# Designs tried in a protein design chat: VH-VL binders against Flagellar basal-body rod protein FlgF (flgF). Part 8

Target 1, 245 residues: Flagellar basal-body rod protein FlgF (flgF), of Caulobacter vibrioides (q06171)
Amino acid sequence: MDNALYVGLSRQMTLRRELDIVANNIANANTTGFKVEDLMVRTEQAKPAKTLDGSSPVKFVMDTGVARNFTQGPMTKTGGDYDLAINGMGFFKVQANGGERYTRDGRFTTNPEGILVTQAGAPVLDDGGGQITIDPRLGPVTVGKDGIVSQGAIRVGRIGLVRPDDLSTFAKDGDNLYRNTTNTAPQPVTDAQIHQGMLEASNVQPVIEITKLIEIQRAYESVAKMMDNTAELSRSAVERLGKIN

## First folded at step 1 (VH-VL)

Design T01 (framework fv_tezepelumab)
Fold by ESMFold2-Fast, scan of step 1:
Structure T01 (fold): chain C 245 residues (1-245), chain A 123 residues (1-123), chain B 108 residues (1-108)
Amino acid sequence: as target 1 above (245 residues)
Amino acid sequence: QMQLVESGGGVVQPGRSLRLSCAASGFTFSSYGMHWVRQAPGKGLEWVAVIWYDGSNKHYADSVKGRFTITRDNSKNTLNLQMNSLRAEDTAVYYCARDLYYDSSGYYPFDYWGQGTMVTVSS
Amino acid sequence: SYVLTQPPSVSVAPGQTARITCGGNNIGSKSVHWYQQKPGQAPVLVVYDDSDRPSWIPERFSGSNSGNTATLTISRGEAGDEADYYCQVWDSSSDHVVFGGGTKLTVL
């Protein structure tokens, strides 16, 4: 009886963690560039620390105890001049307070100085690691599929796309940014294209996440019932032993 | 009281099909992963297949992959094994077994077993 | 394909300790489960996750798992302990459950 309660508690804690991850996915189903996560579980673990995995597709990438799926999300046409989406596996480079960071969130704008920036105000970097400055007096901006930013006949710069050799080396660093955890710089990408006037939506599939939520809740309820039944049996046994007839 | 009762065994010719069933009672069937394990006469235990509590994941032994199909019906508390293209080597007592954990986690201790049903494949 | 090796038989005198081994490459990194099977009966789980024991199994049954060998230990052997014993693991590389060949325990 004690063993069943112990196993139930362990299962309950794992299910709660998985529930939190699925809830976070659902909360970010409409977040531009968001990548779906699953709890990382290895079916053949050294003791201690057994964890549960909601799925095991080969395209998942590990990030400090969670698997992150970097598959491309749906493309949504916005018509915004500074809304950019990447078709293919690549990342925009931005200059954040902590250094160079990477993102797939292409919701950009210009600051008062005309610099292309993220929503948080971090400059978007060109292929040389410099900033891209837009002059509103030169007319509307066009961004080509190769990342070349131009105003009419004038080339303003080229948006730099990069990719690490191993996607697992990118760790989440707030503001829809990824941090390179290695000393090796990401490499320039030539097989990805930029689409102006489009945004990459989250790759969360709400129906799948809701299905997982329901399944996890059912499993959690099952474990809770088992724990309740075990406590009831233990209480009944104690009462029987304590009775004087 | 928990119990698992297998049925559907019998004598069958090579190349034919047979369907085994396992009726579960005394526990919440829909909350547990289920397995089929077989044992040839005078031989050891051999794992056949697993199905997760909700039917979302299945794994098979290499010797039966492509020939056997594991299914479950949680509304009827029933586990099934469809066995196609039977061979003499499939002759065994087939056991239905319950995973200890509330889903199949990849550790798979089997805490409850049925009494088994005999399948004999002979000409 | 992953293989578990057990001795085909082990004998123990009444009241003495029986030790049944289960050999496997780096088996200490896996969770090992043990089953007792008496003639004409279904197997019964006696030890799981290397060393945990179901509440219905006597404390005379214990387990260990380290390196390349897992061991089921049965102290104060009784005639009722005579059975075939099987070790079992999950092999994550193949997504397969693997059983050992079984050990026949005799108490004489």
Scores: ipSAE 0.000, ipTM 0.389, lowest interface PAE 17.3, mean pLDDT 81

Design T02 (framework fv_tezepelumab)
Fold by ESMFold2-Fast, scan of step 1:
Structure T02 (fold): chain C 245 residues (1-245), chain A 121 residues (1-121), chain B 108 residues (1-108)
Amino acid sequence: as target 1 above (245 residues)
Amino acid sequence: QMQLVESGGGVVQPGRSLRLSCAASGFTFSNYGMHWVRQAPGKGLEWVAVIWYDGSDKHYADSVKGRFTITRDNSKNTLNLQMNSLRAEDTAVYYCAREGYSYGLDYFDYWGQGTMVTVSS
Amino acid sequence: SYVLTQPPSVSVAPGQTARITCGGNNIGSKSVHWYQQKPGQAPVLVVYYDSDRPSWIPERFSGSNSGNTATLTISRGEAGDEADYYCQVWDSSSDHYVFGGGTKLTVL
């Protein structure tokens, strides 16, 4: 076996994974609550840059070979009664198929039974781990900045925001959901605010991702050409050794 | 803070084996390719082996191929080098080093302090 | 196998510019990285991908790479720059990481 060809194959596999991640970022540039991902991180990129404008530090967290940036996405006003955004570091709790999951995606609605659910129909959990039931007969719902859900003077419940001690313990599990990979429960969050009638947009910067896509494709083509040249040299050597003429 | 701590070095007789370990902390170990680089007393740097971030691929210098085996345990943030059939020429300080970027398996970003391996009778 | 050639030693007066060369066949087509090693210490990356510099390295360090020669340039040399300097490339044809023999920089 040709060692240079093996190195080329390994690099192509790595570049393909980088390409898939960047392509997935671009595909989710308009997905509510989506957090941008990168494959492998330089130490320098993980450090918060000192900015003259005082921008919030970038928070990179690694999961299954990828760095996920949990930096706050821009907030968009929708006016929807069940559209919720978190200002600060915290996660909504939902009861999904397979167990308790966490998300930044606040596009909620109510089912026919009045239960507050995600778009996929998973119940949103209160601070006690129970469901939140809205009674349409009691009038419009109001969600306070502390997560208290009310209908007029009646307190319906409180949306439970949580955060793990270590963000790296949250693994991606499908549709903007995170799974806790440890036996340590996430802790309640009190320094984050909920905004009703707003959604957190993706923190993907499309121009940056497109630039990365082009760079990765160029690198992939370079490796492919190297492998083609190596294969041709190997074929030429075999033919030269095998020639009877 | 980033740290790589090598261990397992010592004095061994020719033909014997030794296992080196490198404990990583302060970064997500599973996202970086890792290298072993050695330096004989009074001589220059010599690359020994590399293992990809996911363990799927490994490469060795010709001088150690077939004798040394590089492995990693991403659940324990540990890099290992199993050294078999040791020769006097393997006497060196062995450094654990981190790959800089995934785009190119090209350079060494951070280095441990090294562990001395002496092969003598 | 691919070979990188460095001068064994270079001397520079304080405040002057030191230039350390790394020779290799068609090295300008490869990416060259540079390491500094002080006695009894581990190597430290000082220049990577020909001319890029890590955030922990002073701007006095720079690099270039063209044709058959790569160069590490250290401007305004000071006593703290005394060390062994190694160039390094990845050689696809041999599937190896290749180091130069090292250059001892003396500031006198």
Scores: ipSAE 0.000, ipTM 0.404, lowest interface PAE 14.8, mean pLDDT 81

Design T03 (framework fv_tezepelumab)
Fold by ESMFold2-Fast, scan of step 1:
Structure T03 (fold): chain C 245 residues (1-245), chain A 122 residues (1-122), chain B 108 residues (1-108)
Amino acid sequence: as target 1 above (245 residues)
Amino acid sequence: QMQLVESGGGVVQPGRSLRLSCAASGFTFSTYGMHWVRQAPGKGLEWVAVIWFDGSNKHYADSVKGRFTITRDNSKNTLNLQMNSLRAEDTAVYYCARDRGYDFWSGYPDYWGQGTMVTVSS
Amino acid sequence: SYVLTQPPSVSVAPGQTARITCGGNNIGSKSVHWYQQKPGQAPVLVVYDDSDRPSWIPERFSGSNSGNTATLTISRGEAGDEADYYCQVWDSSSDHPVFGGGTKLTVL
């Protein structure tokens, strides 16, 4: 009897964890640069790729009990001079209040001093770790595919893209930011390109996440009913054995 | 590439203690449950203990309950087995192995280390 | 505790089909997993959840499970298949894995 209830409680705990992850994905379906998360499931764990080059092209990285999918999200053309998207595996560097952080969210702007910043006001760092200063009087900004930032003939800096050796070492640190959990600095990337006037959307597929949500809720209710039935059967068995006064 | 490397085995007298360790690499250790399974010389596999991915649940074989303690350090990707009050019957190769997933109700080891020999003799 | 019964040894001629059984009370209601262990080596998962295979295991390995008997089937037996084979289930009553006693496969 106790064993059936224990199994039900363990299953409910797993389902609640899955529910939280799916709910978070749905909440971030429209968040620029967001990467979808999933709970590790036994079928995926038991079927590793047969060939390294022919297996699933999707890279999953585990972060505090969840797998994060870093596959490229859809690109949307905005035409904004400070809207930047990365084509390939790389991250922008920003100077946040807690130190150097990394992001795929390229919704940038300039502050009153002309410094290129995130929506939260954190400076975007160049390949040397410095800030990029734009003078609006020098005309429109152009960002090349190699990250070189120019105003007319004047080169103002180069946006440096970086990548950790192991994506699992990047931990979520607030919205759209990743923190390096190791003492090894991320390395410069040369196989990724920057596209000006574009933004990378979330790689969440809302229909798939909503379907998962419904399935998880049904499973949770089924387990709850099973536990209720098990308790009822236990009560019935005790009553059949007779009442001792 | 995925690896599990056991260490800490050796020859020990009855009644004494040994601590086995298992270093994991090539997968996200913190999201998997882990098993210890042993095999006496010339005998079959005998399950010893399991620990859930976050350390919150642990189960032991009746033969080792009260004597062995399974622990993990997710920050170091290590699994440990503290073996106290060792008996001649505990002589075996001890394997660490990765559980297939997060829950307990249908767990099985899917990847195994090479094992470490523990000999309990007077 | 739940008990799994395996024959101690099975022999098969090269190119023929070997069948290794795993007996247990109502084992068909459980998920059965199979491990191959060669001398001096760690066990390797060859079949899981009754009939599924890891991607690196040849199609010659298959499994079935019904009633009181689960079976590991190895078609077109090869010398490299010589090993000890163990079945394993989860015992829900004790909340732990249970292994069979093992079967030595000989290819003669």
Scores: ipSAE 0.000, ipTM 0.395, lowest interface PAE 14.3, mean pLDDT 81

Design T04 (framework fv_tezepelumab)
Fold by ESMFold2-Fast, scan of step 1:
Structure T04 (fold): chain C 245 residues (1-245), chain A 122 residues (1-122), chain B 108 residues (1-108)
Amino acid sequence: as target 1 above (245 residues)
Amino acid sequence: QMQLVESGGGVVQPGRSLRLSCAASGFTFSSYAMHWVRQAPGKGLEWVAVISYDGSNKHYADSVKGRFTITRDNSKNTLNLQMNSLRAEDTAVYYCARGPYDILTGYYMDVWGQGTMVTVSS
Amino acid sequence: SYVLTQPPSVSVAPGQTARITCGGNNIGRKSVHWYQQKPGQAPVLVVYYDTDRPSWIPERFSGSNSGNTATLTISRGEAGDEADYYCQVWDSSSDHWVFGGGTKLTVL
């Protein structure tokens, strides 16, 4: 064990990281599909979520020392034709600049070519890994619970939902996206449904996060006071020894 | 098999207190938000209160706010409702019910107890 | 103080389709859940998030929700469907769970 000042500095760095996580959660309390995060002590084990469905208990998995809660957020009705929510544990597939990525954020739209895209312009992939093209001349789009996209009687494609066997293999990759960190492809899901005209809200509980923020700040102040007291005692000891040899 | 069993109901005079309990089994109680819902004789369902999975967040119907307190003991798999300053209008069968995960995802109730009768009369 | 309005009763002949309505201001912007309650029994969830069914509920139960009206549809009605049916929403502005007044379904 090192000296008290070193221990206090290390604790302050840990609290600052926890503060950043909580602040990020609060900042994303209104972000569609956002999943709340907590700092995990590295000596503590986080269990992978192996069996998933829409009624599952709260699950936490680690990603670079941060536990992410994949519990489904509240679903809000928007009435938007391209707003999609997943009821159950699954992810949309998108073709981002860095490759195939996964998301719970179903705020989609069409680009000028009619391709179904994310807000960032990344194409949403069908079950075969291809793009979904909407023809505005065929009328309004209907998305079934199984992901089948149709315009009237014409089947346009199928939005495929996937999930990894182990949620801890999905790492955050900006823009509310996840990347697969393994060579094992995510598997199609049969126990999740797509709701057109709905969006999954963040699973952040603002009151809980604000309470954590206050407690972290108080803990930071307590550590700072401890360090100040340690420095004062050290100075007093040096002064006492300096006066009497 | 998932099950909820209510207890603690009875007959009390106006102004008195009662404590209801709900014992949960067959699922991980500590992972779910829990509700109390009541039904007056011959009337419809009325939501009473909800408590988050860890007990840190609670909401109450306006008719019971300040008089009722919802609590839980995750170590014993029990949900409780402390009812103070009871009124004749509180006469009802009280059900405990499970929300899916927490207060924000507990929009529907999927597992219900059999109910316990509370009668407030002079 | 969001309010859901249901008809007090609906009758249907065996094998015919019953439709139970749930009215609310802009209810189509909310998610509606439906419960079945038989006399002396606890409520049972039959439809959630407007259209979804729990695995233990038959396919003849379905739901819809648009504008100011949500509807529970029970096709091929059976005697065993006789019950009180309640719609329910979560009101985000008050953080309250609101039930409709209930509809008694009679299968004659």
Scores: ipSAE 0.000, ipTM 0.410, lowest interface PAE 16.6, mean pLDDT 83

Design T05 (framework fv_tezepelumab)
Fold by ESMFold2-Fast, scan of step 1:
Structure T05 (fold): chain C 245 residues (1-245), chain A 124 residues (1-124), chain B 108 residues (1-108)
Amino acid sequence: as target 1 above (245 residues)
Amino acid sequence: QMQLVESGGGVVQPGRSLRLSCAASGFTFSDYGMHWVRQAPGKGLEWVAVIWYDGSNKHYADSVKGRFTITRDNSKNTLNLQMNSLRAEDTAVYYCAKDLGYYYGSGSYYFDYWGQGTMVTVSS
Amino acid sequence: SYVLTQPPSVSVAPGQTARITCGGNNIGSESVHWYQQKPGQAPVLVVYDDSDRPSWIPERFSGSNSGNTATLTISRGEAGDEADYYCQVWDSSSDHVVFGGGTKLTVL
């Protein structure tokens, strides 16, 4: 019933979630293809009931979620034949975690069968949803800006890039992988380019995240102090009322 | 490379509404946050509002909060500002400005491109 | 409630160095950005993230930021540099973009 304490508890929980998100961003500041996250806070007025007498109390409902910023990270030249970066809004398709998954992490390699795979061994999918097989006897691999994979004059396949209609439908599913949460398939992308020999770095800015961490910690302390003051005032009131009788 | 063209400005009476639009071209509009910044005649720059690249987050200056609504249509490369309950103090040139993303530039907004501005005059 | 303080005007002789200051409490912990605005025109970004410069801006424009003062430095001042200059930060505590009051640069 103490609205001030309820609001304080809700804010404290929200600040804790934001601390966790900021800490995770800092931990992934050097993770290839990582996209920075922020806490979404939704507040709306609730009208609890019609009233004939007095003023209607207005209550706010807080709901929290996570927003991911898919802004392009810096590009780093590596010279690796299987290091790929996407310039523009698109995702690589891989077969992982029991289905089709999406990623911007282009740190690829080949397995013993010659299949193009992620560092975790998940196959990278072509535009038709199949695997891409590299034959080491045919010489070095060249990946064109349109995703065509070649060895000399021989076309090996085309790396499939896709984008969902709404980026919010992509949910984290492990390290640098996204899962489509809807029944609407991501669409092929034609306005993004692939750059061989490059990797996309994290779009995390550590100085920003550290600054946010400090501010959130200060806000948490402020809310805790507000709650302590409210509790002390309540204790004092109870003690004073007890002295009347 | 980039163009931002504002429209919808004009003369309106206090208490009425006006809708501003900004047409973007020469960049992938859906990858960038967009802002409105205004400047009263002979005065300095005043920030009005921001909308994230996907429309998921919005912030407003205290002077316009509850009266102005920022929206975007990524399919048409347009940014909009719905201005309600206009006051004489809202008289200004309104610029749309492109940022480099919510956290780009060390978590600080900065504006690499600006439109030409559109004049809004609120008078009786 | 964060406040950025700029001098209203600065004068520089042609070929000399102009310095425009932007004062703010612990501003050295913020990222400061600078805009140039000529009469009747939209602002143009000249320096971002304290000291970085867009590719279309000459090297004679530079910035610094430490303690309570950020500075825009314009070396070898030219008549074409006459404009109003604004500093800008993001105030994360209020979720607001904050501009300085502006400094008119005169080249005489």
Scores: ipSAE 0.000, ipTM 0.383, lowest interface PAE 18.7, mean pLDDT 80

Design T06 (framework fv_tezepelumab)
Fold by ESMFold2-Fast, scan of step 1:
Structure T06 (fold): chain C 245 residues (1-245), chain A 122 residues (1-122), chain B 108 residues (1-108)
Amino acid sequence: as target 1 above (245 residues)
Amino acid sequence: QMQLVESGGGVVQPGRSLRLSCAASGFTFSSYGMHWVRQAPGKGLEWVAVIWYDGSNEHYADSVKGRFTITRDNSKNTLNLQMNSLRAEDTAVYYCARESIAVAGTEYFQHWGQGTMVTVSS
Amino acid sequence: SYVLTQPPSVSVAPGQTARITCGGNNIGSYSVHWYQQKPGQAPVLVVYDDNDRPSWIPERFSGSNSGNTATLTISRGEAGDEADYYCQVWDSSTDHVVFGGGTKLTVL
């Protein structure tokens, strides 16, 4: 393929990645606990070595990735006994996808065995890493701001909140779940509160995402015009050759 | 409003090096391709180099290829042009310019800096 | 590499229409953009994508592009239009930007 097509295809691949990110943000603008994503360039710096003259020159490496904004979304009152929202920086723990996973999505329910689960059926874990079992015979459940789950006077368990030292170590692992990519366990947090009967909405700002979509569309049109230009030049060359023959 | 401010111009002897910088503000710098365009005294505009929004690709005019290096630092909103092995014919006002559409780049420049003068003379 | 040719100068009487041409092989298949540059100033985009204008540019500025010639048209010419004008295309085969040599517009 010629250079013009190669450049066009490379730019289209980048546009496709950004389009997918923006489209995913828009699709999840009303998804509980969803955190907005953006395409970004990351710069890595090598630590300078100490020398007699000071530090050696810093080595820079550029990498392209996806940034996730963990800013808290607005909270909506639902009145659901198993709808939980976190006020502050913390994550619910769930047992999913072969291990411990983390989420801000507090749309919980109970399964037929009485276990507190996500909408996908994954068990919600207590502060000790065990499951929380609700007995329907004991009446309605109450969740305190500290995560203590009770039915009347009976303490059923405590929903534990955790936070990694570095949020960039959390990788997306399916819808609204994060996987810890390091060997360092997330730390328990006490500076966040749980609110029963509320859900955290996404932090997507639709106006910003629509603006990005328009920019991507215009960029795609520019690339398409460039590719069309290449095709027109090829057609023109064939026509000129035909006329002189 | 968006601004582009060039710096680093000056007088330099042939064969030496000079580094130009362009400080960007008022837009998401990491989303736009950036260009350097120069203009010799009394002459027309001459395109010098482009760097894509993410730094993944660069292209150069034949007259500077192998001597100039375009780079960007998206964390600092800066565009740079490292000019090596300078020649008298590199004497010009150097402008930084932003592509008109985010990511894919476009064919025109809505936003330009005010330019910085580079004089290569003994 | 691709080459754009402009006349070195064009003169127009006040209130009349100035036409500045930009010649290029099969230029009608490219998007042509136009810049105005006054002495000591950076270029200013006046027409893009053959015949679109930034919102702050007067409707007196327009363009056309077909075959081997693109044209910048400035109607009701005035002294403030005196400047150098450059046409520009993007050569997608090299990811290079190409400028015309420039045209000095004089309003007599």
Scores: ipSAE 0.000, ipTM 0.405, lowest interface PAE 13.8, mean pLDDT 81

